VHH binders against Probable acid ceramidase (asah-2). Designs and how they scored, part 21

Target 1, 379 residues: Probable acid ceramidase (asah-2), of Caenorhabditis elegans (q09551)
Amino acid sequence: RKVDNPDFQPNCLVGGPDIYDPAQSEKVLWFDVNLDLPPRQRFQQIAKAYKKEIHAVFDVLNYFLTIIPGVNAWELIGNMTASALDKGMIMNPYRDEVLGIAEVLDVPLGNLVFLNLFYEMSRFCTSIVAQTEDNKDLYHARNLDFGQLFVWDIAAQSWGLTEALKKVSVNINFFKNGKLLFKGSTLAGHVGVLTAMKPHKFSLSMNAKVQPDIINVAKWYMGAYENTDLQFVMYFDRWLFENCDDFQCAREKIAGVKLLTGAYFILGGANPGEGSVLVRNTTSVQFERKLFDGANDWFLLQTNYDPDKDPLFIDNRRDPGNACMNKLTRANVGMKGIFTVLSSKPNLNKTTVHTVIMSVTKGYFETFIQKCPNPCWAF
Below, E stands for the ipSAE of ESMFold2; O stands for the ipSAE of OpenDDE; V2 stands for 0.75 times the mean of E and O plus 0.25 times the DockQ between their complexes.

## First folded at step 8 (VHH; framework vhh_ozoralizumab_d1)

Design r4 (from d5 with S33Y D52S I58T W103L F106W T108D; at its last look DockQ between E and O 0.01; V2 from the best seeds 0.00; counts 0 for: pae E 16.3 > 2, placed apart)
Fold by ESMFold2, look of step 8:
Structure r4 (fold): chain B 379 residues (1-379), chain A 126 residues (1-126)
Amino acid sequence: as target 1 above (379 residues)
Amino acid sequence: EVQLVESGGGLVQPGGSLRLSCAASGFTFSSYYMYWVRQAPGKGLEWVSEISSSGSYTKYPDSVKGRFTISRDNAKNTLYLQMNSLRPEDTAVYYCARDHGELLPWGDWEEYFQHRGQGTLVTVSS
């Protein structure tokens, strides 16, 4: 059976003091990205605004990768990624969007492309979709946790990466034909979206699998998937919001897409009961959990483990998260209630960068930079 | 309306050189990645070079790497291809192309080159 982490006990904040205070949260800035611009120009203003902060992320990654004596792994990975780019393994417009950022940052292109792909592999999260008691609204929220792969003696570097990523957290309004198309949160220097919503239509967050298909990624670097229909999830997400206008379209496309590696897709919609978690491998849906499907009721909570697998003993965010949602009750689903659950330990932990809370029906999109006061679990 | 006009093709001996030019109009040339593609007799399109909007990044397939050089003059709205050490298998109609600029389905690369000129013939033979 599942067990609690004995070093740090869960702490559900539901029923305690009101901690929801948007006026006192650190600002996450909004930028407009105009998709009518040439791809190379779309992200340059964000890159200019966050140039120093993006370089700080590069510095942290370079430091981590150069602790192996005698090997400049950062340069090696950059060269390998540049080679993959030369083979056409990253399709337009995403390729050209990253190239445009590289022009502003004056950084090696291969390392910038790798950073974009690195975010694909490291989306460790708690995602929640929950239906209000009156059936009028659906809330979709997520904690972005980043850095779960480091051993304890490197935990300070993992902490350093989390702090650097907080400083590049950005919200984007994507415009096309002069109109708002969708909203997303991401990290400056990244051309994908980590958490996104088409207001009044649908919302999406994705969680990485703890055991991703690293072999497929390695084959991709070696050119094994050159000129194929395979998709990185981050590119598929962007495509999805540009090409679908409702929950049913998004669900169908998620179910049918050919992926380089699997992921958990947490999808919310504008109509009552439109909440799903699709567990994908590279070819098919392994499991689907839906609101009100007999096994699930008014909420779905997804971390980084398949529904039929136990979480690792050092990383059980599933059971405390579910317990805290049940303590909240359906009647208290809302911005305050969901924020309180996602600010409860261990769903809030030292790797947590931010919390995004969305209401598809109301068009709300809020991003909160998180801090986890000690005592707090490292992962 | 996007317009691209290639020139500079002709007959050349193996080992020779040619420089192709492409005059662009109807769009902001300096904001787009540009390409050279070619079509050998009876074959499909083949990508042969790419250049970023500023000219700072270039890319070539192995078949032409080290022999072809793409460049651009954004003040003159002109794209160039310097072709050295030409071989008979380089015989083709050469097109300059602009990137589509829109999100396309993965794997539909042919549509990336929908904005291309009428081409200029390069024949490499003794």
Scores: ipSAE 0.000, ipTM 0.190, lowest interface PAE 16.3, mean pLDDT 81
Fold by OpenDDE, look of step 8:
Structure r4 (fold): chain B 379 residues (1-379), chain A 126 residues (1-126)
Amino acid sequence: as target 1 above (379 residues)
Amino acid sequence: EVQLVESGGGLVQPGGSLRLSCAASGFTFSSYYMYWVRQAPGKGLEWVSEISSSGSYTKYPDSVKGRFTISRDNAKNTLYLQMNSLRPEDTAVYYCARDHGELLPWGDWEEYFQHRGQGTLVTVSS
């Protein structure tokens, strides 16, 4: 897991030099998505703006999938997903939105659909929700880790996919009826959201489970969920913000939705104590952690493992993250503090694409493209 | 290089109106939130208007809300500020400024609006 790090030790940066410098960070652009437009038109501007970068993502994926001898996996997958789309297995309006993107990118439609589905299966994250000392604010943040399964660039000492995804990171203001509805972070080419916030209402990040629900994806493809209310998690995230106006609503909907894949939903609200992690399987809530409940205190940190289970020994980002938060202390919860924690190894690693930090109460939403110079953890 | 050139300032009587323009170049104008900020004599920079990339969203502080209107023409790479019902306290140098779309929590406006033009002077006086 380590890269040029002989000690293989976590390194919490809390108490060290100030590393919080948003002014020097790579800028993540903001785009508007008008939900009143026909679905095919909603994401075309973003697709146009990131056409080259999205193609680069496709190139990396294609390269990875073509390394399998005797099989053009990229083409096969593309054909399969294209068929799924044609058969109506992609729910609306997302189907049409993806079609709109495809029109701009000049890529095989199936591959674009796959890209959207792929994000359901192969992402790792660290999410944090933390209450300030005065109980007036709540900060919600997440690292997106993605790329560890793909090509490692030895010369660059980085994952090819991770680097490609950094370049397609985008922020979106979603509008409805001419008004800002919510803010989100996503990847260009995708019509869902990875992290989102409705200012002064609630925030959400979703972490994948360490074990992808590949079987369930196969079942989906075979039509097992035809005419059901099944949702893709990233699409559901967006749906949630379109249909909920507060923490409780979001929680209820998260608890009841049918999902293609299980996930961890990290939810933040506008009121003190409104922070929770909902562990979901495809049909129900398995576990829920709440701020200030039971053994839980002023923050919750969630990676890609069930709270009651140990993480893989090679991927323990949870314990170091918790330790780092404790070192930070409640008094230092804020943009700088949270950024420092999420910039600490191994929560920061070579697969970390970006860090998003939100404040529901203040309406803050910032995305930071991350870098992990050596020595660093590979994943 | 980011370039922003403001125009349209001048002397106006209280209750009067002015329309400011800003010509943008050196960046993808349509991809960025844009702002008008102003600096009165002896005061710091003050945010006075925000507009989203597409122009579908605008925001104003209470000090100018209902009086000022920000708009943009992405095809012309131009930002506008319609100022109505001008007051003496509106006297300032007005700057067109670029942003990445979100206000920084630390509130350093000088740093946040580092990409701004030379400004245009608006004087409201009887």
Scores: ipSAE 0.000, ipTM 0.231, lowest interface PAE 14.7, mean pLDDT 88
ESMFold2 (binder alone), look of step 8: mean pLDDT 80; pTM 0.807

Design r5 (from d5 with S33W D52S I58T W103Y; at its last look DockQ between E and O 0.06; V2 from the best seeds 0.00; counts 0 for: pae O 15.5 > 2, placed apart)
Fold by ESMFold2, look of step 8:
Structure r5 (fold): chain B 379 residues (1-379), chain A 126 residues (1-126)
Amino acid sequence: as target 1 above (379 residues)
Amino acid sequence: EVQLVESGGGLVQPGGSLRLSCAASGFTFSSYWMYWVRQAPGKGLEWVSEISSSGSYTKYPDSVKGRFTISRDNAKNTLYLQMNSLRPEDTAVYYCARDHGEYLPFGTWEEYFQHRGQGTLVTVSS
């Protein structure tokens, strides 16, 4: 059974005042990352620019873990991750890229690697791919709800980690062979991408599953994966943009990769009807939802639950999001319309870090730091 | 134009020792993780050791742990393998290999170690 959040009713803003105003959004900076550089150097400028803000993220996580009596859990998880890394569980170039960041930040390597793993496991996202009525454009958008609920600030009525993550949101132009290769959105201190687009080619966002493959994560920490090709989703996403030039290539590679954890891959392309949600376990595609296929129509909306299962009653962003997209209608698909849907509650909530809206066909890429003043759902 | 040249192989009795060397050129040696791999007659490649770019991390499979020691001299662009307490099953061609440098989510580990030298033969026999 589906149940709305009992504290707050959904609030779709479609049909109300125009809230789309990119000039009023907090600016998310663009950095160039040159993939021709040695991996250790690639992310150091971003790390230096955001050193204070990345340390603030560390402070929030350390505070949360300090309230567990009798154990400095932040130090322990850092040491555990450093020990697991010594067993070769992350391959280059990502290992050296993270080392380069650690050198600039002057932090324990294991704690930084843990943050990169933690970013891999984001759980509360809304991704949308939608085709315009004239079939000329495909829009791809995502709310990043960083779905951990372990540091609530009662006075601020907000999640401490979410607020810290807003301040490390960055946009990256990735260059290879002197040319722009693709664009992405990520969090400073992380070397993977959260949301990315190769202009005029394809776009991708990844949503985490709420039911993780915990056995694989435990095996990763134990070094028990001998001769295996386990891949982090957010590192694999970077590989896709370096090695694919269209929707079909990306779709085929997503279907064939072996992953550390399962995920939802939301894929958009440049041609009409090129929109898919591929539901992956660690070895295969469990389900695929496509635009204009079966019960699916001009849009796909994916949260953090398998399409054939009901969301938890306290976290139903699916049904309100679908209803708000239907209220928008296909005729109003665009930057303004999609932003309005993703700014509607509960898809906008207290865990929402930012909204990315992309037009694959036009090559537009915009990131909006989100703000959800009360009354607003906690998640 | 990666070049790796192994040396130091030979015939040794069980329980003996050998030190292999690998001269590297054509790339920035200090930027790459390095490996020793071996191939026994009629078998595939077997990973023998790895060392980080700085030399701060080393790893070995159980079959050689405690007997083999990998090291590097970044000033001389040279990789080493000290092999002690050699056994007949250590008989193989030993290759010095560079980290591929690229992420290979669909690659085999033989492809991963494609940047290797011509090898040096180690024969351990009674």
Scores: ipSAE 0.235, ipTM 0.611, lowest interface PAE 3.9, mean pLDDT 84
Fold by OpenDDE, look of step 8:
Structure r5 (fold): chain B 379 residues (1-379), chain A 126 residues (1-126)
Amino acid sequence: as target 1 above (379 residues)
Amino acid sequence: EVQLVESGGGLVQPGGSLRLSCAASGFTFSSYWMYWVRQAPGKGLEWVSEISSSGSYTKYPDSVKGRFTISRDNAKNTLYLQMNSLRPEDTAVYYCARDHGEYLPFGTWEEYFQHRGQGTLVTVSS
């Protein structure tokens, strides 16, 4: 390990007591989204089901954005995003889908649009793709870390936003022409997907870069990307699964899409060796890591830093994560093993909303709401 | 302005071959997926070939699979369609089309392929 947090030590749970117990985990509900319905109707059921919880997310955001004296940032952002929507800067069908949600929630439209762009501002995640020893299966997993930029709840010993987001975590079966098209995990109120898998085809998770891209978001709000081919990552992720049927297609689309912000795309396929991390800037692939390529071995772990750069000393989740995976060994790659790794500190921290574990080959897709009891890393 | 200009169409006998070309300008050709689509008389627009930005990925409908080959030369901003074993049912106006810049589902192929050329007529007849 190159850099360690002076206050906390990593704790890999591999080799310890069994902590994998799906039966005791907080259940994440599954909803069906019919893509054949008019866009305004597609997400209304989810919005209705989580109306209270979504409002709680809004409350947390509003509180945070109003703590700055003399500025109502929440209102300002809402006005800007509303204007953007009116100007057609939110692409259809996503625009209409968001409008449909707005009708249910009775919230300012601009704020809802902002919520849908919120992931563009997220910075912390851990994704893993790992090939089994027999080369028959590939597991793809992700921790969603979000909330560190917002209010700390002293009483709850957790981030307010993180806790709110746990309550709006949902799984979605996307249907087209009466058939299951793909599965995904997202947050209620959002029309994009955070983590998704097309069974027996490919899987995807996207990590944000640690460098703030707030400026790009601001530029977007100001109309800088009007009439461009720029895509929002969460919407693109969903689009990808609607339009690709294999690993190669997904890879090529990821390589060519124009993005508002750079990101790390973690891609898994159905065939042996089909695991990649594509490091993207807004226009091109900067770097690609592949399973069993070069120095890479049977797994890839990606956080929020470029592979050739050191993580911040206060946020080194990469090295401990890699060490924990190595401790797991290739022989123990599976739901239990991967869950154990992603439940190990600091990959598990106070900002961890949930863990998703996928198997493309087996068609497994599970979401686990996470908790990090003290002592635990803040982020 | 996006410009796509098709060429190479004509009259051919059943079982014959044609090679279509498309000259692209007004956009970064190498950044976009490209398509060939066709419209037969009295019918709607039909997708007949897809190629990724780099050319490493191609896809065909069953109707033309094994007979048609899409390719591209990014250095020349040119898209190609090699058509072999042509059939009378292949008779149509063939259009070169760019991937929609917005990654969105559309209701019709006409909407999805809004960026397309004037087309070139291919007639397969004995």
Scores: ipSAE 0.000, ipTM 0.230, lowest interface PAE 15.5, mean pLDDT 88
ESMFold2 (binder alone), look of step 8: mean pLDDT 81; pTM 0.817

## First folded at step 9 (VHH)

Design a1 (from s27 with S31Y S54E I58T; framework vhh_ozoralizumab_d1; at its last look DockQ between E and O 0.67; V2 from the best seeds 0.00; counts 0 for: pae O 7.5 > 2, unsure alone 63.4 < 65, grease 24.7 > 24.2, SAP .679 > .668)
Fold by OpenDDE, look of step 9:
Structure a1 (fold): chain B 379 residues (1-379), chain A 126 residues (1-126)
Amino acid sequence: as target 1 above (379 residues)
Amino acid sequence: EVQLVESGGGLVQPGGSLRLSCAASGFTFSYYSMYWVRQAPGKGLEWVSEIDSEGSYTKYPDSVKGRFTISRDNAKNTLYLQMNSLRPEDTAVYYCARDHGEWLPFGSWTEYFQHRGQGTLVTVSS
């Protein structure tokens, strides 16, 4: 996974120069999504605005899949996904929302749905929830790492897919009944949210497991889940923010939902101590970590591995991340401090698309497109 | 109040055809995807067809694919289901249904299709 000097070591930037610039977050645009509109229309504005960039994402994926001789894998996958859709395995309003995007993009619906599912399966992330020293505020942040193994550009020293995804990163204000309901960060072309916050209520980020449930995914493609109530985590995430108004509600819903694939749910609330990581399999909560509970202290850091298991030896972002947070100390928890930690290697790596930092209590929501300068981990 | 009224059911022989209609009122029909669902004796609710709000996208389960065709007339607020090559296993009460606008992860299909009519009985028998 390392593409630089073999002697490269983790580098925590805490105590170094100030690298936090809130003005940089303005590079990620905000769009309004009106949930009172028909589903097909809700995301069309975003699709129009990023039509070219979304197509670029498709191109990268298609290029990658062309390495398989004799088979148009891109078309095949699209057809399989379309078939699954025909079996009713994606419910409204999400299906119609995606359909609306597909119409704007002039792409097959199956391909677009595949893209959405792909994000659910292949994401690597670092999420942090941390309580301030005075217990008045909570900060919730995440790195979205995506693009590993998809078209490494030797000249650019970056992943083609990662770079393409940076260009389609967007923020969304979701409105209902003329009022702001919640804020989220997502990728253009997707109707779910990757990271989201309901101001003064709760925040959420979801990390994929490093071991994808390939069997369940295959079953999905084969239509095994026809007429079932299994949920995609990314769509569920959005549902949470539409239907929950506090930390406890979100926590309970996360614990009970049936999922196609397991995931890590990092949850932040508005009250002191309301920070948790729920480790989910497809049917239940396997483990829950809470702030100030047991061995846990003022922060929780979650990557893509179970808390009780060691990360893959070539992908240890957890230990360096924890060390960097400890170096930060509770006294320095804030937008600047958390940004510095998530900008530190290897939590920052060549697959890092963006960093999102939220504060439920302060109502802050900032997204930063990231770049990992050499030397840097490939993923 | 959402109102859906199904019609067109009846007795038909195997291999026969039947066309169901559904009159919708009480909501903006053209805003919503519409569904046909059925419930056979002793069985749960089964989804059998879906059409998007504009009538440009349809989908079917394998059990009815190639035999059933869903369509809609938004100007008339009417949903249709053309059923061909009917089989005894198609015997059921057929309901016109609208989703409630949001998927509920903890709900049942019955709850998801809470907006449905009284149904029309289709009996396929020799």
Scores: ipSAE 0.159, ipTM 0.634, lowest interface PAE 2.5, mean pLDDT 90
Fold by ESMFold2, look of step 9:
Structure a1 (fold): chain B 379 residues (1-379), chain A 126 residues (1-126)
Amino acid sequence: as target 1 above (379 residues)
Amino acid sequence: EVQLVESGGGLVQPGGSLRLSCAASGFTFSYYSMYWVRQAPGKGLEWVSEIDSEGSYTKYPDSVKGRFTISRDNAKNTLYLQMNSLRPEDTAVYYCARDHGEWLPFGSWTEYFQHRGQGTLVTVSS
């Protein structure tokens, strides 16, 4: 039997005051990234615009990672990552894109590559894909939460990390051959995507697993030969949008890729019923949940736990999120309804950076910087 | 069409030095990372060195680190490999290779080097 979380009561905002107000949202800037440029130049505009904010993220991570007094944790981690790169397989074009950012920021390559690894391991989220009642539209949305696993002794620092990450939230239009290829949400200083959509084709968000594959990370740091084809999940997501034009292509590629760590891939498409959660380990699909598959109906909701496992007692966003979606009903699926569910506690919490809401069929992509009004649980 | 022409190979005694050159044409040289790879007689392709598009990042396996130096001159569209303290196990055909330009998540690492020249033979023998 499940036990309610005694320290936090869910608060589903469905049926209450209208909180959906895009005009009042803190502005998340849009940048164009031209994939026809040399890789080294592609992200330099963003890096210049956010130089101070990216350094603030580094400062928070350095403070958080200080374990031994008198040891420069940031330099140590950067040197370790640079040593691992000397032994690993080439990862272009992404390595050259990161080099371009490193040049603007005047920081070592190893520290920026570590930032990518940190994001790989720390994406704690609620993702939703939901089909409208008339079957004309599919909505795909996600809350991006960071720092949820590190509440011990450093909870205040995790809170500081969330606020720093809000300030580096950016939207990108990716262009190729002079035309828009896809849209994404990411964090400045990073060249992968967190949440993305190819308008009228497909959408994707990824959630990290709560139990990461630390053995594969260790093998990557050691440069073992059997690890030469391991890749960051977030780079694979960007590759999908550069190389697939529909839901089926994306689904097949997600199923077949070899990854550094496992993840949950939440995939939406342009046709009715095209919604899936693919649960990946590093080599294969463990489970797939689909819209209208007998076990699931008009929506899928994914947090950071496998479907056959109960969430940790202190981190049950799944059951309240599902209950709030059921209270919304299928008839009210839309920008306002989905925003209301994702602004409901505990899916909205103190680690929540932003909410992205997408409609593949309509081509809508909106990012909302979130604030969790008190009383609000730390995670 | 991508064209890479290696030169500078030859016979050298152990402990000696050679400087390999690679003339590039048919693409914008300054856009791409460049590599030296080698193939010893009867063996597979082995990565030897890497340099990024602007020359700010270089990488070597332990077998050649400290002895080999990769460099590039983007104004002349030329890649170089300075090989010092040569050993008999360095005997191979050396190829200049351009990075593929895209990540190949379903391909092999050797597909990244599909754009390479015909090679230049280096023989290290007493």
Scores: ipSAE 0.318, ipTM 0.705, lowest interface PAE 3.6, mean pLDDT 83
ESMFold2 (binder alone), look of step 9: mean pLDDT 79; pTM 0.808
ESMFold2, look of step 10: ipSAE 0.261; ipTM 0.672
ESMFold2 (binder alone), look of step 10: mean pLDDT 78; pTM 0.795
OpenDDE, look of step 10: ipSAE 0.020; ipTM 0.282

